# Designs tried in a protein design chat: VHH binders against Lactate utilization protein C (lutC). Part 13

Target 1, 175 residues: Lactate utilization protein C (lutC), of Deinococcus radiodurans (q9rt57)
Amino acid sequence: PLSRAEILHQFEDRILDYGAAYTHVSAAELPGAIAKALGNARRVIVPAGIPAPWLTVGMDVLRDEPPLSHAELDRADAVLTGCAVAISETGTIILDHRADQGRRALSLIPDFHICVVREDQIVQTVREGVEAVAASVREGRPLTWLSGGSATSDIELVRVEGVHGPRRLQVIVVG
Short names: E, the ipSAE of ESMFold2; O, the ipSAE of OpenDDE; V2, 0.75 times the mean of E and O plus 0.25 times the DockQ between their complexes.

## First folded at step 6 (VHH; framework vhh_lunsekimig_d3)

Design r6 (at its last look DockQ between E and O 0.57; V2 from the best seeds 0.00; counts 0 for: pae E 9.8 > 2, SAP .681 > .668)
Fold by ESMFold2, look of step 6:
Structure r6 (fold): chain B 175 residues (1-175), chain A 119 residues (1-119)
Amino acid sequence: as target 1 above (175 residues)
Amino acid sequence: EVQLVESGGGVVQPGGSLRLSCAASGFTVSSYRLYWYRQAAGIERELIASISSGGSTNYVDSVKGRFTISRDNSENTMYLQMNSLRAEDTGLYYCATLYSGWPTRYDYWGQGTLVTVSS
């Protein structure tokens, strides 16, 4: 098994290899990192479970209560979520759609996804990742797997006809 | 200790070639993305090329087509083959493992090897 440093380097390597952006910050730095990832983007979908301190005064926060229409999701500049677990050996992030992630549409339709991953949510193997979401599976929660190809960089949230994932992914590891 | 050691620098004529090596010790490079940077006198260190753990490569435009980054995980070593060298390629060349976002705990740099392109 890899050391924690090796796991972090492996996770970063996999994320970068499939074309996503990657940074690792402290909790105090997290709001600034989110703002930096947004750049000029202002309209951000923020699920109900996202901690208020993550947000900065420059955001036009869009809430999904009542649920945003497809047109409203499509017009957003970004969506901000947490995650359930990340897997370093594959560069995979699993969403189980709890309150800090919101329903699946929030991750599928907006062009830009900013995903916050706590350092302690990163495990080495797929097996460990599956075990980490076992309770979510038993509850019948949908899972979304953010992962790219090992040889070329493709980000595919859902592989179904007529549905496409975001054009951009920013991963922010915090801890 | 974690260490990166560059070698292969020297004085070459314009149009010439050099091969730089970066030997790692204290860790196994197989899980790491590896980078070459260069620094000319009086300017900031600039990225040249990177190679993922699986061998995927990226280059900046100024070296694309002339430089080739490669790795040999079994030798714990990275290489930079530099062809068609120009005066603007003169500088100190560094290899690195860079971990973005929280750099001081996880970044490692070599000490550099000097490349001088001069007639």
Scores: ipSAE 0.273, ipTM 0.631, lowest interface PAE 3.2, mean pLDDT 86
Fold by OpenDDE, look of step 8:
Structure r6 (fold): chain B 175 residues (1-175), chain A 119 residues (1-119)
Amino acid sequence: as target 1 above (175 residues)
Amino acid sequence: EVQLVESGGGVVQPGGSLRLSCAASGFTVSSYRLYWYRQAAGIERELIASISSGGSTNYVDSVKGRFTISRDNSENTMYLQMNSLRAEDTGLYYCATLYSGWPTRYDYWGQGTLVTVSS
């Protein structure tokens, strides 16, 4: 097993390998990191469970209550979510679509996904990841496994980006 | 303590081959992205190859098809197989691991190993 530091380094490297953006900041720096990640993006879908301190002053917050239409989701500049667990060995982020993540459509339709991962949510192995979401599975909650931005390797096993889901993924680790 | 120690450099004729080693200690090579850099005399240090923790490799165009970066996890060592060496490959070769995480940035380099390609 890897040390905690090595797990964090591995996770970063896997995220970068997928072509996603990665930053690691303190809790105090998190709003600034989100603002930086947004750049010129302003219309941000924010699930109900996202902590208020994560929201930036310049953010035009779009709530999903009542549920936004697919067209509205598509017109958003970004979606901001938490996660259930992250796996360093594969660079995978698992969503169980609880309140801080929102329904599955929020993670699929917007073109820019900013995912905040708490440092303590990062585990090393796939097995540990599965174990971490065992309760969600038992509850019958849907799972979404994110390994980088939108891509497919169905055609001749060559990775093609931007097929289904957000083409841009920004991972922000906070700890 | 993190340490990187390069070896395998030497003098070789054009068209020859060398295999560089980077012995790592203080960390597990398979959990880090590792890099080979080189610096020719009077020229800025340049990145030439990288290997991700997942095993993905990347090369600059000038070394593609000639150089191969690899690692042996059991030996905790990274390698650079250099074939078809050219005079322009002469320089000091460094291995490195870089991490831009918080709260500290990690930037570890070896002492370098000299590669001289000369007829």
Scores: ipSAE 0.416, ipTM 0.769, lowest interface PAE 1.3, mean pLDDT 92
ESMFold2 (binder alone), look of step 6: mean pLDDT 80; pTM 0.791
OpenDDE, look of step 6: ipSAE 0.111; ipTM 0.589
ESMFold2, look of step 8: ipSAE 0.006; ipTM 0.356
ESMFold2 (binder alone), look of step 8: mean pLDDT 80; pTM 0.791

## First folded at step 8 (VHH; framework vhh_lunsekimig_d3)

Design s1 (from r6 with S31A S56T; at its last look DockQ between E and O 0.34; V2 from the best seeds 0.00; counts 0 for: pae E 7.2 > 2)
Fold by ESMFold2, look of step 8:
Structure s1 (fold): chain B 175 residues (1-175), chain A 119 residues (1-119)
Amino acid sequence: as target 1 above (175 residues)
Amino acid sequence: EVQLVESGGGVVQPGGSLRLSCAASGFTVSAYRLYWYRQAAGIERELIASISSGGTTNYVDSVKGRFTISRDNSENTMYLQMNSLRAEDTGLYYCATLYSGWPTRYDYWGQGTLVTVSS
C-alpha cells in the first residue's frame, strides 16, 4: 500500500492529468489560496456550511437561500465547496451534498468550481471511498462523483444529470 | 531515504543525440509525476518535460519534437531521449518529483547530469 506522501502525489497526479488545477496549503493559508484561485473573479457561490474564515474581503458572496435559479448559477464566477472524500488512485472527489457543498446544482452548473479537500479526506482506493460515504447513502443523500477522463483509469465515476459540469476545477488540499 | 540519480550526460556535437536516465531509489516511481528540468549557467532552472504516472507527457516549446520523456516503472527509472541537440541545450539536467504543497511540500531532486553541446 502507498504511504501518505505517495497517496498525496498520486492524487495530485490524477487531478493534473484531467486538466484541473491543484495546490496543497495549510489551514492558515487556505483563504489566500482561494483568493489566488479566484483571481479577478468576484461573484462566488458559498454554501451555508463553508467556514467564514475561508472567505476574504472582495468576494461577492452568493448564498443559495432562497435557491438560486439556473441563470443565476450560470452567471456566478465560481462556486466554493468542501467534499465528503477523495480517492487518490482514480483522482475522484465525492460530494454528498452536506452543508459545505450544497445541492447538486451548485457543483454542476457554475463554470468554475473551487473544491477544498482536507488531507485526511483522501483515501487510496475506490473501496475505501465507497465505505467513507456509506452513511450518506443510507441517509438517502445524492452523490456526485467528480472524476477525470484518463486512458489508464480503471473506473470512470462521472455522473451527469442533464446539466453541464464546470469547465474549470481548482482542487485545494488543506492539511 | 529517497534518491534520484541522473546519468548519461556528456559532450556531444550539435545535431547529435543523448539519452539521460533517472534512477529512483527509496520510493516507487509508479505513483509519481516525474519531471526533467534544465539549468543553463546564470539562469534559474526551467521545466522542460513531464510525464504523469499514466504516461501523459508535456514539453516546453523549445524541446518539443526533439526530446522524448519516458518511464519504465519496472526499472524504477525515467528517461529523456534528446535528439537534434543545439548549443542552447547545454546545461545541467535534473530529474525531479515535485509536490505543489506548503507546508507539506514533498520535493525530490537529483544531483544533475551535465550536457555540453559544442563543436
Scores: ipSAE 0.038, ipTM 0.505, lowest interface PAE 7.2, mean pLDDT 84
Fold by OpenDDE, look of step 8:
Structure s1 (fold): chain B 175 residues (1-175), chain A 119 residues (1-119)
Amino acid sequence: as target 1 above (175 residues)
Amino acid sequence: EVQLVESGGGVVQPGGSLRLSCAASGFTVSAYRLYWYRQAAGIERELIASISSGGTTNYVDSVKGRFTISRDNSENTMYLQMNSLRAEDTGLYYCATLYSGWPTRYDYWGQGTLVTVSS
């Protein structure tokens, strides 16, 4: 098994391997990191469970109550979510779509996904990841597994971006 | 303590092959992206190959098709298979890793192993 420091390193490296953006900040730096990640993006879908301190003054916050249409989701500049668990071995983020993540459509339709991951949410193995979401599975909650931005690999194993989800993924680790 | 120790260098004729090793200690190679650099006499050190923790490899154009970077996690060692060696491949070869002890980042280097390609 890897040390905690190594797990964090592995996770970062895997995220970068997918071509996604990665940053690690303290809790106090998180709003600034979110703002930086947004750049010129302003219309941000914010699930109900997102903590208020994560929100920046520059955001045009879009709530999903009542549920936003697919067109509205598509017009958003970004979606901001937490996560259920992250796996360093694969660089995978698992969503179980609880309040800080929102319904599955929020993670699929917007083209830019900013995902905040608490350091203690990062585990090493896929097995540990599955175990971490066992309760969600038992509850019948949908799961979304994110391994980088939207992409696929053809028979020649050439990665092509922009296939079935957000083309841009920003991972922000907090802790 | 993080350590990188290169080996496998030597003198070979053009067209020959060498296999370099980088034995790592103090960290797990499967958790880090590792790099091969080389420095020819009078030339700035250059990155020539990398392998991510996930096994993704990248090469500079000058070595593509001739060099292969790989890693053996069980041995905690990185390798560079060098085929079809050319005179211009002569230089001191270094392995390196970027170590992030958040919020600080460090780079670690070996002492290098000398590769001489000469007829």
Scores: ipSAE 0.817, ipTM 0.915, lowest interface PAE 0.5, mean pLDDT 93
ESMFold2 (binder alone), look of step 8: mean pLDDT 79; pTM 0.786

Design s2 (from r6 with S50Y S100T; at its last look DockQ between E and O 0.03; V2 from the best seeds 0.00; counts 0 for: pae E 12.9 > 2, placed apart)
Fold by ESMFold2, look of step 8:
Structure s2 (fold): chain B 175 residues (1-175), chain A 119 residues (1-119)
Amino acid sequence: as target 1 above (175 residues)
Amino acid sequence: EVQLVESGGGVVQPGGSLRLSCAASGFTVSSYRLYWYRQAAGIERELIAYISSGGSTNYVDSVKGRFTISRDNSENTMYLQMNSLRAEDTGLYYCATLYTGWPTRYDYWGQGTLVTVSS
């Protein structure tokens, strides 16, 4: 098995190779890193489970309660989520759509996705990643697999007509 | 031409210290993650440490607490301070970066500097 440093290097390499943006920051640096990734973008979809300290006063926060329409999702500048697990050997991030991620539409429709990955959520292998979300599968939760600026649902055979994944992905590893 | 040049290798006794340098030319290091790798005879190169563009450092367990990576962006140079050297630290030490002149991506490697820790 790879050391922690090797896992993080592999994850970064895979993310950059797929054309997504990547940075690694401390917990104290995280709000600034999110703000930097946003640049001048202001309308940000923020699922209910996102910790308030991650947000800056300059954001125009959009909540998904009541659910945002497709047009409202498409008009947003970005979506901010956590994740369930990340896999270094493939550069994959898995969403299980818990409160810090929200429903699948939030990850599929906005053009820019900022995804926060805790360092301790990064595992080396696909098998470890699947094991990490086994409870979510037993609960019947959909899974979304993010690879290099697009989302794919390799475990679900559901196709959403006329919907594309984000054109931009920023990965922020914290820890 | 993009170039990385290592220096500072040599022969030391167990418990000794060395400081390695990696001088970059043809690009500025300030925006790039920089790496140290090590290659023992007959073995594939292995990552030992890296430093992010923001200055965050990471080490493999076998060198943590003994090695310190640092960068000096004004001198376009990275360093590896190696203390408490052991026989298993013997090898060829390479610096590297992932050069991403968007949309083009390259790996750049130095030629290596030899560190020998006597038995």
Scores: ipSAE 0.000, ipTM 0.200, lowest interface PAE 12.9, mean pLDDT 82
Fold by OpenDDE, look of step 8:
Structure s2 (fold): chain B 175 residues (1-175), chain A 119 residues (1-119)
Amino acid sequence: as target 1 above (175 residues)
Amino acid sequence: EVQLVESGGGVVQPGGSLRLSCAASGFTVSSYRLYWYRQAAGIERELIAYISSGGSTNYVDSVKGRFTISRDNSENTMYLQMNSLRAEDTGLYYCATLYTGWPTRYDYWGQGTLVTVSS
């Protein structure tokens, strides 16, 4: 097994390999990091479970209550979510769509996804990742596995970005 | 403690080949992005290749098709196979691991190994 430091470095490297953006900050720096990631984006979909301190001044916060239409989701500049678990070996983020993540549509339709990952949510192996979401699976919750931004591979294994789902992924590790 | 030790440098004729090694200790090579740099006399150090933790390889244009970066996890060693060497490839070659993320920022370098391509 890898050391904690190695796991964090591996995770960063895998995220970067996918072409996603990556930053690691302290809890105190997190709002600033979110603001920086947003840039000129202002209309941000925010799941109900997102902590208030994560919200930055100037955000036009879009809540999903009542549920936003697909058109409304598509018009948003970004979506801000947490995650269930992240896997360093594959650079994969797993969503189980609890309150801090929102329903699956929130992670699929907006073109810019900012995903906040707590450091203690990062595990090394796929097995550990599966184990971490075992309860969610038993509850019948949907899972979304993110390995970089939106992409697909043809029969020649050529990766093409931006087919469906967010074309931009910003991962922010906190803690 | 992290250490990087380059070896395999030497004098070769144009068109020749060399294989450089970078023996790492104090960390697992497969968990880090590792880099090869080189520095010619009077010229700034330049990045020439890197291998990601996932195994993806990247090269600058000047070495594409001639150099191959690889890694042996069992030996905790990174390699640079250099073929079709040119005079302009002459320089000190360094391996490195770089991390600029929070909270730890560091860069580790080897001592370098000299590659001289001369007729």
Scores: ipSAE 0.536, ipTM 0.814, lowest interface PAE 0.9, mean pLDDT 92
ESMFold2 (binder alone), look of step 8: mean pLDDT 80; pTM 0.792

Design s3 (from r6 with Y106W; at its last look DockQ between E and O 0.50; V2 from the best seeds 0.00; counts 0 for: pae E 12.3 > 2)
Fold by OpenDDE, look of step 8:
Structure s3 (fold): chain B 175 residues (1-175), chain A 119 residues (1-119)
Amino acid sequence: as target 1 above (175 residues)
Amino acid sequence: EVQLVESGGGVVQPGGSLRLSCAASGFTVSSYRLYWYRQAAGIERELIASISSGGSTNYVDSVKGRFTISRDNSENTMYLQMNSLRAEDTGLYYCATLYSGWPTRWDYWGQGTLVTVSS
């Protein structure tokens, strides 16, 4: 098994390999990192469970209460979420769509997804990832597995980007 | 302990070829992104090629079509096949594995291997 440091490095490499953006910051640096990732994006969908300290000055926060229409989701500049667990071996982020992640549509329709991953949410193996979301599965919660930005390999098994889902993925590891 | 050892450098004529090796120990090359850098005399070190753990390769424009980065997992070694060498390719070549995140940078380099392209 890999050391903790190696797991973090492996995770970064997998994320970058998918063409997604990656940064690792301290808790104190997280708001700044989110602001940096947003760039000129201002209209940000924020699930109810997102901690207030993650929100940046100047962010036009869009809440999903009541639920935003697909058109509204599509017009948003970005969506900010947490995650359930991340797997370093595959660079996969699993969403179980709890309060800090929001319903599945939030992770699929906006074109820019900023996903904050706590360092302690990163596991090495797929098995560990599955085990980490076992409770969510038993509860009947939907799962979304993210391996990079939107892409498909339906055409000659060649990866083509920008089909369904966010074309841009920013992963921010914190802690 | 992590170690990187470059070899394969030497003197070649323009248009010639060299194959550099980077023998890694203390970690598995297939699990991490690896890089080739080079440094010409009086010039800042520059990134020239990379290979991800997934096998994706990237090159700077000046070496595209001429250089090929690869690895042999069984030997835990990364390679740089250099063809059609030019005088401007002269320099000290380094292999590296890097992580620029927080709080600790993962920064491992070899000692370098000298490549001289001269007629």
Scores: ipSAE 0.471, ipTM 0.788, lowest interface PAE 1.2, mean pLDDT 93
Fold by ESMFold2, look of step 8:
Structure s3 (fold): chain B 175 residues (1-175), chain A 119 residues (1-119)
Amino acid sequence: as target 1 above (175 residues)
Amino acid sequence: EVQLVESGGGVVQPGGSLRLSCAASGFTVSSYRLYWYRQAAGIERELIASISSGGSTNYVDSVKGRFTISRDNSENTMYLQMNSLRAEDTGLYYCATLYSGWPTRWDYWGQGTLVTVSS
């Protein structure tokens, strides 16, 4: 199997291959990296489970409680989420829609998705990824799969450019 | 650690061809996206082509259709076939890869190989 350094590089390679943006920062650098990815974007949807230290004063934070309408989601400049696990061999990020990710609509509708991935959430293979979310599946949680493929109701792959129309993804690996 | 060495540069007439090589050591290229950049005098380096670990290629518009990036994992080497060369293609050509390590991110570059397109 690949070393940790090779897994991280493989993940970066696959993310860049399907046209998403990628950066790798320390935990201390994470709020600045999020702000940099936003640039001039001000309206950002922030699920309840996102740690407050990730946020900066330059953000117009939109909460999904009460749930935002489709029109409100569409008007947002970005959504900020964590993830459940990432898979380096495919460049896949799996969302299990816990509190740091929020309901599926939050990741489907906004034009720009900033996804924070901890280094320890990156595994090499699809099987390891499935094993990492097995508890979420047993709990009946929906899964969303972000990569260069197509989406389904139980597994969803989003291509930021092309097949599903223009959409941006910024991946920030932290650790 | 990672080392990249470019070769194959030279002087060529407009409309001519060159094939650049990028030999890697200290890592196996099969897992990494590889890049070609070029730098004209007094200008910042510009990305011109990339190839993923799976063989998917991307090119900037100015070289699309004229340049072909390829890799040979068995030789641990990447290539750039450059056809229909123009004076504007003159510059120092670099291969590169990205290596992400904890906690810092490292970029690796070759030393460059000079391409001169002139009459």
Scores: ipSAE 0.000, ipTM 0.211, lowest interface PAE 12.3, mean pLDDT 80
ESMFold2 (binder alone), look of step 8: mean pLDDT 81; pTM 0.804

Design s4 (from r5 with L98Y; at its last look DockQ between E and O 0.03; V2 from the best seeds 0.00; counts 0 for: pae E 9.1 > 2, placed apart)
Fold by OpenDDE, look of step 8:
Formats: sequence, structure tokens, C-alpha cells
Structure s4 (fold): chain B 175 residues (1-175), chain A 120 residues (1-120)
Amino acid sequence: as target 1 above (175 residues)
Amino acid sequence: EVQLVESGGGVVQPGGSLRLSCAASGFTVDSYRLYWYRQAAGIERELIASISSGGKTNYVDSVKGRFTISRDNSENTMYLQMNSLRAEDTGLYYCATYYSSSWPTRYDYWGQGTLVTVSS
């Protein structure tokens, strides 16, 4: 098994391999990091369970209550979510779509996804990742596995970007 | 403690092949991105190849198609297979990584280098 430092580094490196953006900040720096990641983006879909301290002054918060239409989701500049667990071995973020993540459509339709990952949510192996979401599976919750931004590897096994889901992924590790 | 030790350098004729090794200790090679650099006499050190923790490889144009970077996790060793060697490939070859035992502090680590001489 890897050390904690190695796990964190492995995760970062995998995220970068996918072409996604990565930053690691302290809890106090997190709002600033979110603001920086947003850049010129202002209309941000924010699931109900997102902590208030994560919201920035310049953010035009869009709530999914009542549920936003697909058109509204598509017009948003970004979506801000937490995650259920992250796997360093594959650079994969798993969503179980609890309150801090929102329904599946929020993670699929907006073109820019900012995903905040706590350090303690990062595990090494796929097995550990599956175990971490076991309760969600038993509850019948949908899972979304993110390995980088929108992409597919089809018949030629060549990664093609921009097919399904956000084309831009910003991972922010906090801890 | 992190340590990198290069080996496999030597004298080879143009068109020949050589395989360099970089034995790593203090960390696992599939957890960090590793790099091969080289430095010719009177020339600044240059990055020539890299392999990510996930196995993604990158090469500078001058070595593409001739050099192959790889690793053996069981041996905790990175390799550089060099084929079709040219005189301009002569230089001191370094293995490198950046390592962090405690975020956010990171350090660059280098081996002592291994000399590759391509000469008729």
C-alpha cells in the first residue's frame, strides 16, 4: 500500500493525465480557489448540500429547486459539487449524487464542473472506492464515475474529448 | 529517503543501442511522474522523456521513435531504451522526479547521472 503522500500525488498525477485542472488548498483557501477556478464564470449551479463557506461573493448561485430544465443547466457557466470518494489508482471521482452533489443531470449537462474533494475522501484502490460507496449502492442511488473531462475511447481505443459530460473539469482537493 | 541511481551508460557506436536504468528508493515509481534528462558538454540540461504515474509517456521530438521510457514496478526501476543512437545523443543522462512527503512542500530529486558516449 502507498503512503498517504503517495496517494495524494498519484491522484493529482492521474487527474493531470486526463487533462483536467488540479489544485490543492487548505480549508481557508478553498473559497479563493473556487473563485479562481471560476474565472469569468458567474452563473454557478450549486447543489443544496454545498457548504455556505464554499460560495463566493461574485457567484450567481443557481439552485436546483425547483429542478432546472436541461436548457437552464446548459446555460449555466459551471456546476460546483462535492464527491463521494476519489480513487488515486485510476484518478477517478465517484459521485453518489447526495445533497452536496445534486442529481445526475447537474454533473452531465453543464460544460464546466468544479469538484471539491476532501483529502480524506481519496482512497488508493478501486476496491476501497467501491467499499466507500457501498451504502449508496444499497440505497439504490445512482453512481457516476468521472475519469477526467468529457471523453470516450471507442473502436480505435483513442481518447476523444468533448463527447458526453463537462468538457472542463477542475478538481480542488482540500485539506 | 528518496534516492535515484542511474546506470547503464557507456560507449556505443552510431546506430547502436543502449538501455539505461534508474533504480528508485524511498518511493514507488508508479506513484510519481519520472523524467529523463540529459546534458551534453557545454549545453544546458534538457528534458527528453517522461512517464506519468499512470504510464503516459512523452518525448521530445529529437528522440521520438528512437527512445522508449518504461518502468518495472516490481523492481521499482525506470528504464530508457535508446535505439539508433546518434553522436548528438552523447551526454550525461539523469533520472529525476519531484517528491512530496508533506504537502505543499515538494523537492526535486536527481540521480548522479550516467554517461552515454556515442562515437565511431
Scores: ipSAE 0.536, ipTM 0.814, lowest interface PAE 1.0, mean pLDDT 93
Fold by ESMFold2, look of step 8:
Structure s4 (fold): chain B 175 residues (1-175), chain A 120 residues (1-120)
Amino acid sequence: as target 1 above (175 residues)
Amino acid sequence: EVQLVESGGGVVQPGGSLRLSCAASGFTVDSYRLYWYRQAAGIERELIASISSGGKTNYVDSVKGRFTISRDNSENTMYLQMNSLRAEDTGLYYCATYYSSSWPTRYDYWGQGTLVTVSS
């Protein structure tokens, strides 16, 4: 299998080829990287499980408690989430909709998604990715698969999630 | 204009050491992940090490424990310390960085390489 260095490089390569924005920062740099990705955007949906230190003074934080309406989700400037696992060979990010990600509507409706991926959440293969979320599946949690790139396996990953089409995505790897 | 320039290559005996430098100009390295690659004769260029903006390092298995990547953001420079060199380490060594700050464009930046020859 690929070394960690090669896995990280492959993931970056696939995400960039997908047309998403990509950066890799330390934990200390993460709030600044999020703010930079937002630019002039102010209205940001922030699920309950997002650590408070990630947030900066320039954000108008929208909580999903009580649940935001479809219209409110559509008018938000961005959503900020973590993820469950990422797959380097396909450039895939899997959400299992735990507290740092929120319900599926938060990742499906807003046009701009900032997704934080910990370096240790990146695995090489689809099989490893499926194994990493097996517990979430047994708990009955929905999965969202964000995928792109140029490999034929991407179509199967997108079909499992049922989400297709372009969206603006910023991936921030932290570690 | 972004530019990367490698230096420090040379001829060494097996078991010897070299330190490579990669000097950046046209940007500050502080927000970029930086990479070392090598290219042996007749072989495609291969990744050997990388270092994140915060200094976290990653290595391919063939160089772990022998090579150390580092960066000095105040000098706008990255380094590769190569110890216990072997004949198989012979090749051109390149530094690189990548970014995509404006969709859909991806930019790949490479130095011109510095030659390392390990021979007796």
Scores: ipSAE 0.006, ipTM 0.407, lowest interface PAE 9.1, mean pLDDT 83
ESMFold2 (binder alone), look of step 8: mean pLDDT 80; pTM 0.791

